# Designs tried in a protein design chat: VHH binders against Methanogenesis regulatory histidine kinase FilI (filI). Part 15

Target 1, 167 residues: Methanogenesis regulatory histidine kinase FilI (filI), of Methanothrix harundinacea (e5kk10r474to640)
Amino acid sequence: RDRLLSASAAASYSLLVNYDIDQIIIDVLQLLGEAVEADRAYIFENQTVDGEVLMSQRYEWTKGEVEPQINNPVLQSLPYHPDSSTFYEIISRGRPYVGLVKDLPESERAYLAPQGIVSILIVPIFVEDRLWGFIGFDDCHRERFWSNGEISVLQVAAGSIGGAFIR
Below, E stands for the ipSAE of ESMFold2; O stands for the ipSAE of OpenDDE; V2 stands for 0.75 times the mean of E and O plus 0.25 times the DockQ between their complexes.

## First folded at step 9 (VHH; framework vhh_sonelokimab_d1)

Design e2 (from d5 with S57R Y106S; at its last look DockQ between E and O 0.02; V2 from the best seeds 0.00; counts 0 for: pae E 7.2 > 2, placed apart)
Fold by ESMFold2, look of step 9:
Order: sequence, then structure tokens, then C-alpha cells
Structure e2 (fold): chain B 167 residues (1-167), chain A 121 residues (1-121)
Amino acid sequence: as target 1 above (167 residues)
Amino acid sequence: DVQLVESGGGLVQPGGSLRLSCAASGFTFSRYAVGWFRQAPGKEREFIGAISTSGGRTYYAVSEKGRFTISRDNSKNTLYLQMNSLRPEDTAVYYCAASYYWTDYSDYDYWGQGTLVTVSS
């Protein structure tokens, strides 16, 4: 809604004018997470090791007493498993990954359910046409529908974040 | 060869009802969320509603509240749209589409070719 559009504009401005990117990213995650009414917002970065793409969590914001995952070692150097999961194929094409955890394949549920995630929205981050990583949002309480308007605004925000990592 | 084939379109009177079907083949239907879209002449395609992979959750566009019902039968690989209280502005080509995830995002994986619904003049 208007709240999400306002948060996206504020996030983009902060990324343009400030120089402490770690603090700015945390503030941006809070702005976006609150606007989308998520319980957790986070950023993962990809790395390639021996030809395999791996993901690692780098930043996180949590609402209230939602259990943080920033120090969870399972979420570091985590493979995408493209032979048993379509997650990489979806986000590498620039598409959001969204749904109810209970509807997902077991291989994906194994990492999401222990975090208390009920519904999830993930938006890819591209840097110079490469899938750099992604920004994600968890709802730990509700089976919710993530609207096209919310997804579209968050895709714009992901582009701004990707631009900041180049600089 | 992935296919989504809509059927059941036609001419109806204002205030009437129509039931559309969408038959799926060439992919594992039960692993996909499915939705209905429509496109009136000269307008952009618009979202009508969607149903989750298991059929346990549905979402409808606000403009369609209370008039349309989406259902699916995974054993028959079929999606349905029940439309009631039809109005002339409902005249459009109706499309079914499948996505791995339940959303109103228009970038669905598979699309049908559409079935025409005309609410009489």
C-alpha cells in the first residue's frame, strides 16, 4: 500500500546518501519488514565454491521476540540443491519465491520449518546481471497471501540494494 | 508437453452464471498453485483469484468479492471457476495459469490460451 511505497522510497534514499552500508542495510530491512508486516527480514549472499553456488545469511531484522537466525550455522554456505529443489531456477530468472511452507517440497521445508516460518517471500538481488543473493521475509504466525503490489515494490527495493553493493 | 486448456465459456445473460474448467496436462498439477485471469478488449490482463496447491487457501481480487468461486480437483488435474451474478463488464477472455507458488504475481509458469465469456448485449 502507501506505507510500503513510502518505505521503499525512504530505503532507496538512505542507500544513496549514507556510507555505513552495514547499518543502512539493517535500517532498510526494518523499514521494509515493518511495511510488509513480516516477522523477520534478511539478506543472503551467494558464493561459488568448486562450481557450486552456495548461500549465506549476512543481515537480519526481527520483530519483537521472534527468534533470530543470524547466528544459525545451518544458514551459512548452504547449497541450493538444484537437483531436488526449484528454488535456484525460480530466483535466477528474476522471479520471486513465495508460498506456504507446508506446501513446499520436503527438502525446502527441512530448512524453513525449524526456523518457525509459516509463509515466506523471497526476492532476488542482481548485481550486473548476476544473481548476487536475495532478500527474504518470513511470517512466523500466518498463512498469508503476498500481493503483487507488495512483491513489485520489494523488487524495486532489491534493485536499490544491489546498486549499493556495487558502490 | 505442458498444456492448460480452458473450456465452458460462452454467451450468458446479465445476472446469469457460468462455470469454467481448466484441464491440465504435462506437469505435476498438484505441485502448482493455479489462478484465473481475464482480459477485456483493449485492456491489460487482470487477476481474478488463485488457489493454493492443496486447495486449502483461496484469494480473490477485491472487485470479484462474493461472486466468483475457485476450486480444484487434483485427482482430475482440473481447476474450476464458478461465476455468478454476471455483468456486461465481465465480458473478457478468461485464462487459467499455473505457478509453483500461490500469488497474484502475473509471471506464472504456464498459461492457457483462454476461453471467451460474453455477457449479452
Scores: ipSAE 0.049, ipTM 0.471, lowest interface PAE 7.2, mean pLDDT 83
Fold by OpenDDE, look of step 9:
Structure e2 (fold): chain B 167 residues (1-167), chain A 121 residues (1-121)
Amino acid sequence: as target 1 above (167 residues)
Amino acid sequence: DVQLVESGGGLVQPGGSLRLSCAASGFTFSRYAVGWFRQAPGKEREFIGAISTSGGRTYYAVSEKGRFTISRDNSKNTLYLQMNSLRPEDTAVYYCAASYYWTDYSDYDYWGQGTLVTVSS
């Protein structure tokens, strides 16, 4: 727990003082990912195209031999609706999206299971009260419970990330 | 004033077809994604489908895919729902809705008053 707090603080500081946002974001993902012992950490950005909200993976960190998904075309310009409507409903209200992949709706599981994800935690990123995207953490090996404490720390980090993107 | 007005509802026999229209006014229709919903007596409102601002992208509920077709004419500020092979369980009040960011259920900015479709022999 202390490790995560320290990591979050370091991440927030890094985001404030550095201007190479792309590299810093990757470093932050690694820092947070390792702190929570995730296999993958990533950031998706929302885009509005033709009146529809789409999500695209922009940044990713992977641990060890875990296969990266940064080049997966399925994770680009992916619509929330209708397949991930529940997911969108949750994060758009500022709530974390957390659970075991096997327990998720079939339509959402269809996207997550092929990635080898067992447990997932997603925290929305807001910019000036607008849902900008989200940061996610995947465990590809074990079923885990994400504590409220962990989630809270990562929510703070997500806030810092959002703040960095408005510069 | 913003208005969405559905029309085209009525009584139809099973296996029949019906085309609903939704006329929009009071806002820039072409900037909004629009969709169709329905609510049967004693049931929750359910998503049928939606169409993007330009009409280039459409989405349908799995249960309705293949029987229903959604289209729009931005020059006429009108949304359409073509319904084929109608069934008694399709009996409901049908609503059109508009959203600046299209969603499949709850976050629409504007709603019509609805038009009743009754499928019965």
Scores: ipSAE 0.021, ipTM 0.422, lowest interface PAE 3.7, mean pLDDT 89
ESMFold2 (binder alone), look of step 9: mean pLDDT 83; pTM 0.851

Design e3 (from d5 with Y100R; at its last look DockQ between E and O 0.94; V2 from the best seeds 0.73)
Fold by ESMFold2, look of step 9:
Structure e3 (fold): chain B 167 residues (1-167), chain A 121 residues (1-121)
Amino acid sequence: as target 1 above (167 residues)
Amino acid sequence: DVQLVESGGGLVQPGGSLRLSCAASGFTFSRYAVGWFRQAPGKEREFIGAISTSGGSTYYAVSEKGRFTISRDNSKNTLYLQMNSLRPEDTAVYYCAASRYWTDYYDYDYWGQGTLVTVSS
């Protein structure tokens, strides 16, 4: 946890002092992903089209051998499906979405299992009090437990990321 | 009509062992992560550890130092806590709890009433 606190502080500083947001965000994902020992870390951005909120993957870091998903077209303009999934309700209220993929509803498993995800943590990103998107972390080989301490630090980091997009 | 019922508590001498059971009913046990907590007199409730829905993964609080083992039998809707090398400091009421989530970020959904373990000569 001390390693994660140090990574979060370094990430927040980088986001505040640099203007090349695309590379800074990737560096931040690497710092955080390595600190929590994840296989993949990523950011999705929301867009509203005709009153429907859609999510699209914008940034990704992967641990060496893990297959990237950044060029997966299924993860672009993807609906939240709020009638068959509680994902949007959870994260739009500022709450983390966390669990083992095998225990999730079928609508969510359909997108997560093909990516090889075993355990997932999603933390929402708010900009100007609106759900801008989220940062996510995958463990592709362990039934990884996500502690309150880890999640709390990552919630602070998500706030710093949201602040960078205002700029 | 959800119930979690702990059993197996009692008096044991220092250095002894004790196995606690938690019988679950009124919900689909195999779809919940389950865990053990304890509360000593005058202390806050302390997380001991938890086991995933299938039993494939366990998580232990660092303070238990490998003396406790959590297991589950989904065919019997039962969670277990094996406690070895017991010390007087382990005297507490032990609770089982169930959660939909593999984390300690959220409060657990269901709780038992507890079973008392006393470690004394």
Scores: ipSAE 0.544, ipTM 0.780, lowest interface PAE 1.2, mean pLDDT 88
Fold by OpenDDE, look of step 9:
Structure e3 (fold): chain B 167 residues (1-167), chain A 121 residues (1-121)
Amino acid sequence: as target 1 above (167 residues)
Amino acid sequence: DVQLVESGGGLVQPGGSLRLSCAASGFTFSRYAVGWFRQAPGKEREFIGAISTSGGSTYYAVSEKGRFTISRDNSKNTLYLQMNSLRPEDTAVYYCAASRYWTDYYDYDYWGQGTLVTVSS
């Protein structure tokens, strides 16, 4: 936990002092991803198109031989509804989305399972009280339990990321 | 009606062992992660650990030093807590709980009434 706290602090500092967001975000994802021992860390951005909210993967870090998803077209302009309605409901209320993929609703599992995800933690990113997107952490090997302590630290990091994007 | 009923509590000497059971009814037990909590007199409720829906994975939040083991039998809708090498500081009311989430971030959805475990010479 100490490592995660340090990583979160470092990430927040980096986001505060650096202005090249695109360059820094991947480093932050790596820093946080390694700290929580995730296989993949990523950021999705929301966009509203014709009244519909869509999510698109914008940044990604992967560990080792894990297959990156940054070039997966399915993860671009992906609507939350109807397949990820439960997911949207959770994160739109500022809550973390967490669980084992095998236990998730079938419609959501259909998108996550092909990515090799076993355990997932998603923390929403807000900008000025608006859901901007989310940061995610995948474990592709273990049925991982995400603790309240871990989640809380990552929520702070997510806040820092949101603050950086408002610039 | 949803019910979680703990059993197996009682008086045990230091160094002894005890096995708690939690019988679930009124909901689909196999779709919930389940876990154990305890509350000692004058202390806050403490998370002990939890087990995944299938029983394939466990998580222990407290330093049990291998003394506690959580297991489940979905065919019997039952959760277990094996406690070994018990100490006086383990004296508490032990609760079983069920959650839709594999985390201790969220409050658990269902709770038992608890069973008292007293470790004393």
Scores: ipSAE 0.800, ipTM 0.895, lowest interface PAE 0.5, mean pLDDT 94
ESMFold2 (binder alone), look of step 9: mean pLDDT 83; pTM 0.851
ESMFold2, look of step 11: ipSAE 0.527; ipTM 0.764
ESMFold2 (binder alone), look of step 11: mean pLDDT 83; pTM 0.852
OpenDDE, look of step 11: ipSAE 0.796; ipTM 0.889

Design e4 (from d5 with A33Y Y106S; at its last look DockQ between E and O 0.44; V2 from the best seeds 0.00; counts 0 for: pae E 5.2 > 2)
Fold by ESMFold2, look of step 9:
Structure e4 (fold): chain B 167 residues (1-167), chain A 121 residues (1-121)
Amino acid sequence: as target 1 above (167 residues)
Amino acid sequence: DVQLVESGGGLVQPGGSLRLSCAASGFTFSRYYVGWFRQAPGKEREFIGAISTSGGSTYYAVSEKGRFTISRDNSKNTLYLQMNSLRPEDTAVYYCAASYYWTDYSDYDYWGQGTLVTVSS
């Protein structure tokens, strides 16, 4: 847990003091991903097209030989499908999305299982009270029980990233 | 009207066994992770363990030490806690709770009123 607190403090400081946000975000994802022993850490950004909110993966860190998803075209301009999936409802209200992929509805499993994800932890990123996107962690190997500390670290990182994008 | 109602608490002697039940209504039980917590007098609320929506995965806190078993029956909207080899230190009010989240995070969405378990002669 000391390692997680240290990683969170370092990530927040880097985001507050550096001007080159894109270069720093990858380093933050690596720092946090290594500290929580995740297989992937990533950020998606939202865009609105003709009144529909779409998500696109913008940043990713992967552990060792884990298959990266940053070049997966399915994860670009991906609709949330709020009529058949509760994911948007959960994160747009500021709530973390946490669980085992096997327990999720089919509409959500269809995007997560092909990526090799076994358990997932996602929190929203808000910029000026708007759902800008989200940050998350994947475990591709085990049915991981995500602790309150791990969720809190990601929530702090999401707040710091949201603050950095205002600048 | 969400309701979680624990039952099966009572007085047991050390070394004994007890089975708690939690009847759920007013929400889609099969969509929720469900778990057990307890609070001894003068202590913080303690996570015991949780079970996945289908019942296929369980997680137990270190305090359980292999003596407790969580199960669920989605057809009856019921969560169970089987407690064996009970000790005086297990004396507490036991709560069932339901959450969207697979976590030990104590901010669960729904909580029962609790059932008292007393382990003493």
Scores: ipSAE 0.192, ipTM 0.560, lowest interface PAE 5.2, mean pLDDT 84
Fold by OpenDDE, look of step 9:
Structure e4 (fold): chain B 167 residues (1-167), chain A 121 residues (1-121)
Amino acid sequence: as target 1 above (167 residues)
Amino acid sequence: DVQLVESGGGLVQPGGSLRLSCAASGFTFSRYYVGWFRQAPGKEREFIGAISTSGGSTYYAVSEKGRFTISRDNSKNTLYLQMNSLRPEDTAVYYCAASYYWTDYSDYDYWGQGTLVTVSS
C-alpha cells in the first residue's frame, strides 16, 4: 500500500506539469498498474453520440506478457446500455466497480471474459462533476479483491487524472 | 424502497446451530454482493462473509471459515447464514448488507436492522 500511495503521489505530480498529456497518462497507468500488480491498466472516455453514452478506450498499459487491447475495435464507442447498465449506474454515482469476473452478471462477463480478465477494479473519472470516463485495472491471473485502501488511493489518482483534463 | 430484514435470531446453547435469514426487497437482488456482519456489545462491527448473488461465489472472514456457511435463493431474494458449533463469543447482533461490489468493510449500500443471537448456557 505504501508503494501505491507513493505511486499515486508521483502520478498526481506528473499530471500537474502537463507537457505531454498523452505520454504522461500512459506513464501514470504504468506507474499505478505496477503498484497494484495489475496486468493491464487503462482509461476509457465517455462520449455522447445521438443521445447515447458510449465508452471508448483511450489509453492502455499492459504488462509485457499480456496482449494489449488498445486496438480492439469492440472497446471503441461501446454503449453502456443495456449490457453494462449496472456498471454505468455504479460509476455514475462515483462508486468503484470491483469484483471477480465470474461473479458478475452474464451480460458484463460477456465483454470481460474474452479479454482474459479474472479480477477487475474500475474507478470513475469525473471532470467538473461530470462523469468523464473511468480508469481500470485488470488482473488476468489471480482472483483477488482490492482493499478499500487501494481503492481509496486510486480514487485520488482518478481525481488527479480528471483534473489534468481541464487544464 | 430498499429493505433488508433479518430473522432467525434467538437464544442457543454453546455447540448449537442457528440459521439466519435475510429477506431483501426494493432492489435487484441478483446483481449484488450480499453479506453478513455482526457486532457484539462494546466491539466493532465485523465482517462474517458475503456471497455473489449472481455467481454464487462465497467469501468468508478468515476467522469464520468452516463454521459458518452463507447461501442465497435468488427466487426468494433471501440470504442465509448457517451457523454451527456456536460459542458464547458469537453473541452479537447480526446484520445483513448488500453492496454493488465486494468488500469486507462496513461500507455496504444497504443494511438490515439486525437480529440478536445469544449463545449462552
Scores: ipSAE 0.349, ipTM 0.670, lowest interface PAE 1.7, mean pLDDT 90
ESMFold2 (binder alone), look of step 9: mean pLDDT 85; pTM 0.870

Design e5 (from d5 with T103L Y106S; at its last look DockQ between E and O 0.65; V2 from the best seeds 0.00; counts 0 for: pae E 8.0 > 2)
Fold by OpenDDE, look of step 9:
Structure e5 (fold): chain B 167 residues (1-167), chain A 121 residues (1-121)
Amino acid sequence: as target 1 above (167 residues)
Amino acid sequence: DVQLVESGGGLVQPGGSLRLSCAASGFTFSRYAVGWFRQAPGKEREFIGAISTSGGSTYYAVSEKGRFTISRDNSKNTLYLQMNSLRPEDTAVYYCAASYYWLDYSDYDYWGQGTLVTVSS
């Protein structure tokens, strides 16, 4: 937990400095991903197209030999509705999305299981009062419990990320 | 009306066992992850463990692993907590809680009123 706190603090600091935001985000994903011992860390951005809310993967960090998904076209302009409607409702209210993929509804599992995800933690990113997207952490090997402490720290980090996009 | 009603609390000697039940009504129980918390006098409420919607996965606080077992019966809308090897420090009011859709460890939608467990010689 101390490592995660330190990582979060470092991430927050990095986001405050005037750097290439894209590189900083990747660095932040790595820092946080390693701190929570995730196999993959990523950020999705929401966009509204023709009245529909879509999510697109914009940033990704992967551990070691884990297959990246950054170039997966399925994860671009992916609608929340109808398959991930409940997911949308949860994160839109500022709540984390956390659990084992095997316990999720089939419609959501259909997208996550092919990616090899076993455990998932998603934290929404808000810019001002608007849901901008989310940051996610995947474990592709372990069924794990994500503690409240971990979630809280990552929520703070998500807030910092959101803040960085305001500037 | 949504209700979570804990039962099974009482006085037990150290080393003893107790099984708590939480009866749910007024909502689709099987759609909720459910868990147990406890609060001792003068202390903050602490997480014990939780179980996924299907019952296929359980999660426990590190401090409680091995002694406590959580299970559920969706056909009966009931959550269980089996407590073994009870200690005086386990004395607390035990609460069940429900979180919609999957495990959300930070925000539970519904709470029971609690049942008192007293571990004393």
Scores: ipSAE 0.026, ipTM 0.366, lowest interface PAE 4.8, mean pLDDT 88
Fold by ESMFold2, look of step 9:
Structure e5 (fold): chain B 167 residues (1-167), chain A 121 residues (1-121)
Amino acid sequence: as target 1 above (167 residues)
Amino acid sequence: DVQLVESGGGLVQPGGSLRLSCAASGFTFSRYAVGWFRQAPGKEREFIGAISTSGGSTYYAVSEKGRFTISRDNSKNTLYLQMNSLRPEDTAVYYCAASYYWLDYSDYDYWGQGTLVTVSS
């Protein structure tokens, strides 16, 4: 919808003109999350330790009374392999990870279902050709359909966010 | 090599039915969401619908509700489109496409060459 395009443009502008990166990222997550009517929006950052890629949640926005996950220790230094190998295969190729949690591999459902997630959309964030992390959106109530328009706009927003982390 | 081959197209009278098939090879079919698209002459390609990797969830474009049914048989590496109550505006080339664990509208990894469906009296 037009509101998502407006949100993406506002997010890109905020990332260009403001220096307080941590607060700007949280504001961007709220703006995008509200535009796609998500219950939760978040950013994970990757870290490589001895050849293992680990993911950690760094930023989160939640709608109203949805349970935050920012303090969930399971979502810190979490390896992709072996339980999230399919997820890694998808996003490392630059592709969105999208769908209903009930349709995903069991090992990935084990991490998503306890968070109350019904539908999920993840867009990778690349910095200088490496998978820096990802931005994600949860719907905790609906089995929803994520449109090509929504996905494309969020891919552009992810690029802007990646640019902000380059410094 | 990856291949998607559509079949079952042809000439059908208005109100008739057709069943299209899409045979997949060269990749692990059960790990791909698969869908149908169509393109009429002079128009942009349109999404018809898609089905999840297991076949447990189906998604249809609003315009196609009720007339088309998507199914898959992972043991035969085949995707199907049952089209009922066909109209002249359904005349198009129909394409199947596959996306790794994606459900719909997303960038699709593999595309078929298409099969022509003509609906006329």
Scores: ipSAE 0.012, ipTM 0.401, lowest interface PAE 8.0, mean pLDDT 83
ESMFold2 (binder alone), look of step 9: mean pLDDT 83; pTM 0.847

## First folded at step 11 (VHH; framework vhh_sonelokimab_d1)

Design f1 (from e3 with A33Y; at its last look DockQ between E and O 0.43; V2 from the best seeds 0.64)
Fold by ESMFold2, look of step 11:
Structure f1 (fold): chain B 167 residues (1-167), chain A 121 residues (1-121)
Amino acid sequence: as target 1 above (167 residues)
Amino acid sequence: DVQLVESGGGLVQPGGSLRLSCAASGFTFSRYYVGWFRQAPGKEREFIGAISTSGGSTYYAVSEKGRFTISRDNSKNTLYLQMNSLRPEDTAVYYCAASRYWTDYYDYDYWGQGTLVTVSS
């Protein structure tokens, strides 16, 4: 927890003082991903196209030889399916999405299992009271348990990231 | 219709061992993550640890590591807690609980009534 709290504080400071947000976000993902010992950390951004909300992966950090997903075209312009998606129901209400991929609904497993994900945590990012996107963390090796303490600190970090996109 | 029933509590001397059981009924036990909590008089309820749906993974609170072992038997719809090297500060009511989430962030869906463990000389 001390490592994660320190990483969150450093990430928040870096987001406040820097003007090149693209590079700072990558550095923040590395800082947070290393602190929680994840295999990937990433940010998806939402866009509305013809009245439909779509998600696209914009930033990624990977640990070591973990296969990056930043160039995976399947992860661009994905619909949420807001009338039928448990994922959307959870994150649109500001709640973390957490689980073992093997236990998730097939619609989510279809996107997550090919990436080699075993355990996933998603924390929503809100900007001015709207769901701007989300930050995610993958464990590709273990059935990783995500503790309340970890999730709570990462929710604060997600707020700092949202604040940086306002500026 | 849902029940979680703890058993195996009782009086034990310091340094002793107890094995708690939690019998589940009224839901599909193998689809749930299950765990143990305890509450000493005058204290908040404390998470001890949890075990994944298949039993392949466990998570323990740091202070309980090494003395307590969580296991499950899905064929018997039963969760277990093996407690070794018991100390007077382990005196508490022990609860089993079931969740659809592999985390302690969300409230657990189902709870047992508890079993009292007393560690005294």
Scores: ipSAE 0.618, ipTM 0.808, lowest interface PAE 1.0, mean pLDDT 88
Fold by OpenDDE, look of step 11:
Structure f1 (fold): chain B 167 residues (1-167), chain A 121 residues (1-121)
Amino acid sequence: as target 1 above (167 residues)
Amino acid sequence: DVQLVESGGGLVQPGGSLRLSCAASGFTFSRYYVGWFRQAPGKEREFIGAISTSGGSTYYAVSEKGRFTISRDNSKNTLYLQMNSLRPEDTAVYYCAASRYWTDYYDYDYWGQGTLVTVSS
């Protein structure tokens, strides 16, 4: 817990003082990913194309033993609807998306299971009250239960990330 | 209308057992994580445990492990809490709740009205 708090604080600070957002984001993902002992940490950015909201993976950190997904074309310009509508609904409200992949709807599981994800934690990123995207943490080995405390810390980090994108 | 209705509460002696039920209606029960909370007089509401959508996974608060068992029957839209070895400090109003995410976060989507459990000699 203390490690995560420290990591979140450090991440927030880095995002405030550094201007190379691309490099800092990767460092932040590693910092947070390690702190929560995730196998992967990533950021997706939303984009609206022809009235449809799509999500694209923009940044990723992985443990050495996990296959990166940064080059997975399926995770680019991926529509939320209809397959991930529940997911979209949740994060659009500013809520975390936390679950076991095996218990997710088939349509969502179809994208997550091939990645080897067992447990997933998503925290939305907002920019000026608009859903900008989200930061995610995957565990590919364990059925995890993320506490509210852990989630809250990561929400603060997500807020900092959002703030960094409007600078 | 969404409803969660707890039942099975009552008076029980220390060391006794009690099984609570929570009947859900008005929403797709099987798509929600569901769990139990309790609130004793003058205390904050506390998380007891939760069960995954399929029932394949459970999580319990550290303080409740070993004594409480959570199960669900999606065919009956019902959540259960088996409480064993009850203690006076277990006296509280017990609430069932439903959430779209797997956590002890108190912002669950739906809540029951609660059922009172009193453990006393």
Scores: ipSAE 0.794, ipTM 0.890, lowest interface PAE 0.6, mean pLDDT 94
ESMFold2 (binder alone), look of step 11: mean pLDDT 84; pTM 0.858

